# VHH binders against CTO1 family protein C17G9.12c: the designs that were tried, part 4

Target 1, 274 residues: CTO1 family protein C17G9.12c, of Schizosaccharomyces pombe (q9uue0)
Amino acid sequence: MLYIVDFDETITTYDTIHLLAEAVNKPEEWSVISDKYWQEYLAWREALPHSTTLTSYLPLLGGSRYLEEASIKRIEKSQYFSGLSEGALDNIVQLITLRAGFVEFINALVPDLRVSKTIFHVLSVNWSARVIEQTLLHHTDLTADLLCVHANDFDFDTSTNTTNGRILARNASSLLMNSTDKVREFRRIVQTDAVSSPLNVVYIGDSPTDFGCLQISPISILMRSNQKYYDILSRFEDVQLVDISEFPVQKAVPGKKIIYTCSDWCAIQKAFLA

## First folded at step 1 (VHH)

Design m04 (framework vhh_7mjh_2)
Fold by ESMFold2-Fast, scan of step 1:
Structure m04 (fold): chain B 274 residues (1-274), chain A 120 residues (1-120)
Amino acid sequence: as target 1 above (274 residues)
Amino acid sequence: EVQLVESGGGLVQPGGSLRLSCAASGFTFSSYWMSWVRQAPGKGLEWIGRIYSGGSTSYNPSLKSLVTISRDNSKNTLYLQMNSLRAEDTATYYCATSDFYGPGEYLDYWGQGTTVTVSS
């Protein structure tokens, strides 16, 4: 089995990006950055046309790339994250809470991961691959040699172990900012993983940056972090949402992509590991 | 399970005042920055303002004189006080988390909304 999994609100109970900003401890500067992003986001959202299918919605989500690039460039030019240490990021790990059943699920996979019978990848638009890696190492039986994290990361000076404030791609061909970027990396991961057939690929995510991967993965699971995202998917004519307790559905409705839904990892473990 | 539940909407007369509430559950409310956003019928989303974890606020300049955002971390509740209401303030009002710098739609928690109608 090949698992490709989102981090924020899929593995974690809450998003972790605010913890990155708070680690810098400059709330007035952050408010300027955040306010500008929100103004641009709402203007972009206002211009989006109506979509009745996930297929037509996905290209529209890709159109956000301009504002996301502008956002990251503003953060870098402000040097907001410049001087942030590895230790400050490691302190964030202690503030992160994980969804019910995740630790048990991963720990049960470790023996099969060590012999490459199962493979587990994290694919995230988060800005700190380090926080993701340290979270997995601290809370689970995963060891560094089993970590496959695809995300963004801060540009660390190896001599000081502090960031210069730049955000770079980590284990990805370019910055991971939206659904289109995640689909590109999903396809790369599937193509390079010779131990998994295309029919044994599971994508797990919770939000619009995951929608492209949820559409193309053979097995797709929506972690119900936000009712709005469930509602958006439920309105698409080409989507069928099914509680994971019904896995596997024997026959899909013609023209519809089945996306299984769950609220925690206990349900996933019952479906795949029981 | 994260939930944001708005309440306090309804029919109000022009020039009146109204206070909306947003009850938060399923996350550490006190650590999150919270926003109010509205959508008038047939129009796009309009950002109203944000309140940071400590209580400081930032507002849309077009709305700053008309609204006040506050929070009660002990009750996990966010408030929007609106004064001198006009017909143009008729909209569905949403509370949302706004602590992420990126594509806001994917990391924000949004409520179901509460409708405010300003009409005589």
Scores: ipSAE 0.011, ipTM 0.436, lowest interface PAE 8.8, mean pLDDT 85

Design m05 (framework vhh_7mjh_2)
Fold by ESMFold2-Fast, scan of step 1:
Structure m05 (fold): chain B 274 residues (1-274), chain A 122 residues (1-122)
Amino acid sequence: as target 1 above (274 residues)
Amino acid sequence: EVQLVESGGGLVQPGGSLRLSCAASGFSFSDYAMSWVRQAPGKGLEWIGRIYTSGSTSYNPSLKSLVTISRDNSKNTLYLQMNSLRAEDTATYYCARVKYTSGFLPYGMDVWGQGTTVTVSS
């Protein structure tokens, strides 16, 4: 099995980007940055045209890229993350909680990961690949040689061992900001691993940045972190949402993409490892 | 089940004060930043402000002298205190959970309450 999995709110119980900001401990400076983005996001959302299919919705989601780029540019210009050490990022791992069943699921996979019978990738728009890696290392039986993390990362100055405030792509061709970027990396991972190995491909995610991958993956699982995202997908004429307890569906409705749904990793383990 | 329920709306006279409450359930309230948003009849959404997990607050500059946002993590409750209410403050008020999707600042609002209506009229 080839697993490609979102991090924030799919593996974790809540989004971890705010923990990165809190690690800097400059809340007034952060509020200026985050409020500007949030005001822009609400205006963009209000202007979105109605879509009846996931296929027509995905290009509209890509239209927010200029907001994400502008936000990252403001962060870099402010030097908000400049001077943040690797140790400071490692410290926030203590504040990260994982979804029910995730540790048990990963630990059960480790023997098969070691012999490449199963491959596990994390694909995330998060700004710290290091935090993702340290979270997995500290909470699970995964070792560094088994980590395959595709995300953004801070640009570390090797002489000071601190960030220079810039955010760079890591194990990706460009910054990961939206569903279009994740689809690009998903296709690259599948081409590298699935073509060379007869593994089934599973994508697991929870939010609109995952929608493109959920559409194209052979097996797609929506982690129900947010009722609103479930509702959006349920209204699309080309989507069929099915509880993972019914996996695998024998006959799909023609013209509809099956996306399985679950609330935790215990349900995934029952479907794939029992 | 993740949900937010607003309460405390109603009819108030100009110059009056009102405190709105938002009860959260089904998620770890203390781990999320929370926001208040309002919508006047026939108009779009207007952001009021946000409170972070640290307790720090950020407000829409046009509204910050009139409102105070606070939270009580032990009660899973968010508050909006409004003073010196004007007819133009008549709106449906929503509390919302701030979702930071990784790589975003923040990703926007992912869980919304059904709203509570405030009418400022003599």
Scores: ipSAE 0.000, ipTM 0.291, lowest interface PAE 12.8, mean pLDDT 85

Design m06 (framework vhh_7mjh_2)
Fold by ESMFold2-Fast, scan of step 1:
Structure m06 (fold): chain B 274 residues (1-274), chain A 120 residues (1-120)
Amino acid sequence: as target 1 above (274 residues)
Amino acid sequence: EVQLVESGGGLVQPGGSLRLSCAASGFTFSNYGMSWVRQAPGKGLEWIGRISHSGSTSYNPSLKSLVTISRDNSKNTLYLQMNSLRAEDTATYYCAAWDEYSGSYRPDYWGQGTTVTVSS
């Protein structure tokens, strides 16, 4: 089995990006950065055309990449994260809560991970691969040699053990900003993975940055973090949402992509490990 | 069902003041950040400002001296106070909510809008 899993609001109860900004403790500077992004987002949203299928919606989501890239460049130019230590990021881990059943699920997988019978990847647009890695190490039986985290990361100066404020791709071919970027890395992971064929691939995510991967994965699971995202997917003519308790669906509706839904990892464990 | 209902719009004279309200239901209002956005006839969307769950505010610099955003978590209500209104403030005003714990400032929910006309 090959698991490729989103981090924020899929593994965690809440998005952790705000904790990164709060760790710097400069709320007025962050307000300027976030307000500019918000203004650009509203302009983009106003221009967004109606879509009746997930297939036609995905290219539109890709159009937001210029907003994300501009935001990251402004963050770097401002040096907002410059001087942030590894220890400060590790302190954020203490504030992170995980979704019910995740620890039990991953701990049950560890024996198979150690012999490469199962492979587990995290694929995230988050800016700190370190926070993801430390969260997994602190809460689960995963050891460093079993971590496969694909995300962005701060550029650390090894002599000072602090960031220079730059955000770089980590274990990915380029910066991870949107659904299109995640699809690119999903395909790369699937193509380079050591799991024997036929490849049983499961993608688990919760939000629009996951929609592309949810469309193309053989098995797709939507973690119901936000009712709005469920509603968006439910309106697409080419999507069928099915509670994970019905996995696997015996009869698919022709022309529709089945996306299984759940609220926690207990349901996933029951479907895949029971 | 999540609902955001704006009220308080209408006709006002230039130089006048107006307070808009946004009544929220169907979600835990006190956990959400709120914002005001407007759209003048034939123009694009213009961000006015936002308020965090804790009451911290941020405003569009071009509007900062003219508007005040506040909230009453006990009433699940958001307010926009506008002073020294001009003809160019004529617009449909929307309230929007975003989950601050998501770390995103993108709105999750939008109201249907209330129209303010500034005319003599």
Scores: ipSAE 0.000, ipTM 0.333, lowest interface PAE 11.1, mean pLDDT 85

Design m07 (framework vhh_7mjh_2)
Fold by ESMFold2-Fast, scan of step 1:
Parts: C-alpha cells; sequence; structure tokens
Structure m07 (fold): chain B 274 residues (1-274), chain A 120 residues (1-120)
C-alpha cells in the first residue's frame, strides 16, 4: 500500500501553522501580515464562480496561488521568522496532539515500511517540515530513515542553527501552497515509488488543499475535520461520499468519484489492517 | 469536526445596538485567531475585524468606531458588538478562523450565518 497523507488536521487534531507564528512572539507584526492575507483571501473568494462539480472547481482553487505567494514574500521581506531556532520549533512539537488511532496505525505499519511492503508519505502545505518530522519521531515508532515528508521548510543557517527567514520547498519541486501544487507532488511520488497496482494508492486529507489529490487518487479518504469541507464535497454532482465502514464499495455510482469519510484513524485501521 | 454557529441577528431599529455570538466546537478555540465577515444583499464580502488568542483586535478602518470584537475562551464563544446601526449594516454576518495559509481556515459563503436587518 502507498499512503500519501496530509498533516494539519488530518494527522493532527488542529492546525499547527499558527504555532509557528506564535513561536516568534511578535503578535503585532504578525497581525499586519495575517490581516493583509485575510483581506486578499476574501477578495479572491468573492470573485470565485460557483461550481457544481469537483472537476470544474479544482482549476478555480489553483487561482489562489498568487495570493499565497504574495503572503510568503511579505513574510520573507519582513524577516518575521528570521532568528527562529531549531529548538524553538522543537518546542512546538510538545503542543501538538494527534488524532485518535494515528500512533497505533503507524506503529502497526512500521515492520512493512522497513521492508518497503508499504510506503508512507506526508504531503503538506505547512511551512515547517522540521515540525512535521519531529512530531512523527516524538509520537510514533518511525525512525528518521522511514520519514518521507514533502512540505515547505525554513532556510536554516547551519552555523547558528537559526532561520534566515526564508521559506523553501522541502522534498518538492516548488513551494506547496494549494491543491494544484499538492497534485503535482502526488503524481511525482506515485511515479517514483514502486507500486504494484494503481489500486494500492491511498490519499488521506481534510480540506480544499487536498481536493485535487482526493479526486485523482485510486482510494481517497476525507478526514472530517470541518463540517464545511464535507458540505462542499457533498454538493458536487461528481462526488459520492461514503463512510469508510462501507469500504470497499462493491458497486460504484456511475460518473461519481468515491471519497470515503472518517473522523479518526481507528476507522482507517479497521478498514485496511483488520 | 470543526463547527462555527452564528446567532443573535434579527430586526433592529436605526441607531440601535446588537450583539452577535459565534459558538465554536471541535477545536481548541483559545488557540485560534477569529474573524467576523459580512455580506449585504447583492454585495460582496466585507471583512469586519479580527481578534487573536489573547484578545488583541484589528478592524477594517471603515468600521472601527462602530464595532467591537471580543471572545470568551471559557465558553468557546466569539462576539461582535455593533452600535449606532444604519440601514447599510443590513447583512448576513459570519464568523471564521483567521487564515494563515492555503485553505485550512476556509471561509464558506454557503454557511447560514446570522442575518441582521436594520429597518424601522
Amino acid sequence: as target 1 above (274 residues)
Amino acid sequence: EVQLVESGGGLVQPGGSLRLSCAASGFTFSSYEMSWVRQAPGKGLEWIGRIDHSGSTSYNPSLKSLVTISRDNSKNTLYLQMNSLRAEDTATYYCARHPFTGYKYWFDPWGQGTTVTVSS
């Protein structure tokens, strides 16, 4: 089985990106940055056409990349994250809680990961691959040699062990900002890994940044982190949401992409490992 | 599941005051920055303001003197106090988690919100 999994609110109970801003402890500066992004996001959202299918909705989501890029450029120019230490990022790990069943699921996979019978990738728009990696190492039986994390990361000066404030792609061809970027990396991962069949690929995610991968993956699982995301997908005519307890569906509805739903990793473990 | 439920809207006279509430569940409310947004009939979305985890606020300059955002972390509730209401404040009001990147704090205009009508 090849697992490609979102991090924030899929593996974790809550989004962790805000913890990065809080680690810097400059809330007035951060408010200026976040308020500007919010204003630009609302303007983009207002201009977004209505869509009745996931297929037609996905190109519209890709149109947001310019505002994500502008926000990152403002963050870099302000030097907001400059001087942030590896230790400060590691302290964030202590504040992160994981969804029920995740640790048990991963620990059960470790023997098969070591012999490449199963492959597990994390694919995230998060700005710290380090926080993702340290979270996995701290909470699970995963060792560094088994980590496959595709995300953004801070540019560290090895002599000071602090960031210069820049945000760079890590194990990705370019910065990961939206659904379109995640689809590109999903395709690259699938092409480079040894997959016995297309039916052995599973994508797990929770939000619009995952929608493209959920559409193209042979097996797709929506982690129900937010009722609004479920509602958005449920309204698309080309999507069929099915509780994971019904996996695998014996008869698909013609013309619809099946996306399985669950609220925790215990349900995933029952479907795939029981 | 993250859920945000707005309430407190209704019919109010011009010059009146109204306090809206947003009940949050399914996440650690005290850890997130929150925003209020409104949409008047036939018009676009307008950002009202933001409040961080500590209670520090930032407002749309056009609305700063007319609104106050507050929160009660013990009740997982966000508030919007509106004073000196005008006909132009007639809108559907929504709360949202303040975004940092991507769509993780997605604002969904399909949500119900709470409707405020300023009319005699």
Scores: ipSAE 0.239, ipTM 0.631, lowest interface PAE 4.1, mean pLDDT 86

Design m08 (framework vhh_7mjh_2)
Fold by ESMFold2-Fast, scan of step 1:
Structure m08 (fold): chain B 274 residues (1-274), chain A 120 residues (1-120)
Amino acid sequence: as target 1 above (274 residues)
Amino acid sequence: EVQLVESGGGLVQPGGSLRLSCAASGFTFDDYGMSWVRQAPGKGLEWIGRIYTSGRTSYNPSLKSLVTISRDNSKNTLYLQMNSLRAEDTATYYCARGQSLYEWHTFDYWGQGTTVTVSS
């Protein structure tokens, strides 16, 4: 089995990206960056046309990449994250809480991970692959040799253990910013891991940045972090949402992508490991 | 279930003042930054301002002198105080939850809106 899993609000109980900005403790500078993003986001949102299918909605999500690139460029130009220490990031790890059942699920996979019978990847638009890696190491039986984290990361000076303020791709072909970027990396992971059967791949995510991967994965699971995201998917004519307790569905509706839903990892463990 | 419910809109005379409220439920209100956004009839969305978890605020420069955003964490309530209202302030006013710069996480929940009409 190949698992490819989102981090924020899928593995964690809340989005952790804002904790990165707070760790720097320069609120006046951050407000300049965030205020500009707010204005750009609202203009983009206003321009979105109506979509009746997930297939037609996904290209619209890709249109946001210019805004995300502009925001990252402003962050780098301002040097906002410059001088951020590894210790400050470790403090963020201490603030992170995981969804019910995740630790038990991942720990149950570890023996199969060690013999490559199962493969587990994290795929995230988060700016700190380090925070993701340290969170997994801190809370689970995963060891460094079993970590496969695809995200963005800060450019650290190894001599000072502080960032130079730049954000770079980590274990990915380019920066991960939206659904289109995640689909590109999902396809690369699948090709690299020599999974011959499409039934071997499971994608788990919670938000619009995951929607492309949820559409193309053979087995797709929506973690219900936010009712709004469930509602968006439920309105698409080419999507069928099914509680994971009914996995696997015996009779699929032709033309509809089945996306299984759950609220925690206990349900996933029952479906896949029981 | 996360809910944001705006109230306090209505008909106001030019030059008047109005205070809007947004009652939050279904999440830990203290952990999130909050924003106010408005939409005038036939126009686009206009960001009004934001309040951080610390209580610090930032505003759209075009509106900064006319509005004040505040919060009461003990009541899970966000406020927008508006003064010297003009006909151009006629709009539907929304509160929104945001904790990150990412578009999907930044405004992940919106209220249904409350309408403010400045007469004539």
Scores: ipSAE 0.005, ipTM 0.370, lowest interface PAE 9.9, mean pLDDT 85

Design m09 (framework vhh_7mjh_2)
Fold by ESMFold2-Fast, scan of step 1:
Structure m09 (fold): chain B 274 residues (1-274), chain A 124 residues (1-124)
Amino acid sequence: as target 1 above (274 residues)
Amino acid sequence: EVQLVESGGGLVQPGGSLRLSCAASGFTFSTYAMSWVRQAPGKGLEWIGRIYDSGSTSYNPSLKSLVTISRDNSKNTLYLQMNSLRAEDTATYYCATYRGEDILTGHYNWFDPWGQGTTVTVSS
């Protein structure tokens, strides 16, 4: 089985990117950066056409990339994250809460991970691959040799162990900012791991940055972190949402992509490991 | 499971005042910035303002003199005070958790309303 999994609000209970900004402790400067992006985002969203299918919606999500690029450039130019230490990022791990059942799920996979019968990847638009890796190492039986994290990361000066404020891609072909970027990396992961059967690939995510991967993965699971994301998917004519307790569906509705839904990892473990 | 429940809307005459409430649950309310947004019939979403965890506020310049946002962290409640209401203020009002980091990660529907909203009708 090949698992490719979102981090924020899929593995974690809450988004962790805000903890990165808080670690810098310059809320006035952060608000200026956030407000500018938010104004641009609302203007962009206002101009978007209606979509009744996931297929037609996905290209629209890709159209936001210039906004994300501009925002990251502003963050780098301001040097907001410059001087942030590895230790400060490691302290964030203490504030991270994981969803029910995740630790039990991943620990049950470890024996199969060690012999490569199962492969587990994290694919995230988060800005700190380090925080993701340290979270997994702290809470689970995963060891460094089993970590496969595809995300962004800060550019650390090796002599000082502090960031220069730049955000770089880590274990990905380019910066991970939106659904289109995640689809590109998903395809690369699947190709690299030489998956022999479509039924062996599972994508798990919770939000619009995951929608492209949820559409193309052979098995797709929506973690219900936010009712509005469930509602958006439920409105698409080419999507069928099915509670994970019904996995696997015996008869699919023709023309619809089945996306299984759950609220925690206990349900996933029951469906896949029990 | 994050939930936001807006209340306090209704019919009001031009020049009147209303105070809207948003009850939050399922997250640590005191650590998040919160926003109010509104949607008039047949129109898109319009930002009203934001209040940070510190209590500092930021408003849409067009609405700054007409509205006040406040919060009570002990009650997990966000408020919007509106004065001198006009017919143009007729809209459904929504509160939203402001996680600027989420919108910076390219979440297209970040500002889609979480709750059903509360409707304000300004009419004589």
Scores: ipSAE 0.000, ipTM 0.252, lowest interface PAE 11.8, mean pLDDT 83

Design m10 (framework vhh_7mjh_2)
Fold by ESMFold2-Fast, scan of step 1:
Structure m10 (fold): chain B 274 residues (1-274), chain A 122 residues (1-122)
Amino acid sequence: as target 1 above (274 residues)
Amino acid sequence: EVQLVESGGGLVQPGGSLRLSCAASGFTFSRYAMSWVRQAPGKGLEWIGRIYSSGSTSYNPSLKSLVTISRDNSKNTLYLQMNSLRAEDTATYYCAKDTSYLGAYPEYFQHWGQGTTVTVSS
């Protein structure tokens, strides 16, 4: 089995992005940065044309890349994350809580990971691959040699162990910003994995940055972090949402992509490991 | 199982005032920024403003003189005070858990309430 999994609100109970900003402890500077992004995002969202299928919606989601790129460039120019230490990031790990059943699921997977019968990848638009890696190491039986994290990361000065404020791609061909970027990386992972089979690839995610991967993965699971995301998918004519308790669906509706839904990892473990 | 429940909507005369409430549960309310967003009939979403965990606020410049956002962390409750209401303020009002600090736009739709409707009409 090849698992490719989103991090924020898929593995974690809450988004961890705000914790990165809080670690810097400059809330007034951050409010300027986040408000500018928010205003641009809302203007972009209001201008989006109506879409009746996931297939037609995905190119529209890709159109947001210039917003994410502009936001990252503003953050780098402001040097907001400059001087942030590894210790400050490690302190964030203490504040992260994981979804029910995740630790049990991953710990049950570890023996198969060690012999390459199963491979587990994290694919995230998050800016700290370090926080993702440290979270997994702290909470689970995963060891460093079993970590496959594809995300962005801060550019650390090795002599001071602090960031220079820049954000770099980690284990990806370019910065991971949206659904289109995740699809590109998903395809690369599937093509290079020696144990991958079209029938044995599972993508797990929760939000629009995951929608492209949910469409193309042989097995797709939506973690129900947000009712609005469920509602968006449910309205698409080419999508069929099915509770994971019904996995596997024996007869698919022609023309529809089945996306299984769940609220925690206990349900995933019952479907795949029981 | 994050839950947000808006209340306080209803019919208001032009020029009137109204206070909306949002009761939050299922997460550590005091750690998160919270936003108010509205949607007028047949129109897109419009951000109203945000309040950080510290109590600092940021507003849509078009609405700044008309609204005040506040919070009571001891009650896990968010408030939106609106004054000098106009017919154009007729909308469904939503509170949202606000994790839109990173450049990832999907954070915009994180954990919305069901909304409360405000109608401004004589």
Scores: ipSAE 0.013, ipTM 0.381, lowest interface PAE 7.6, mean pLDDT 85

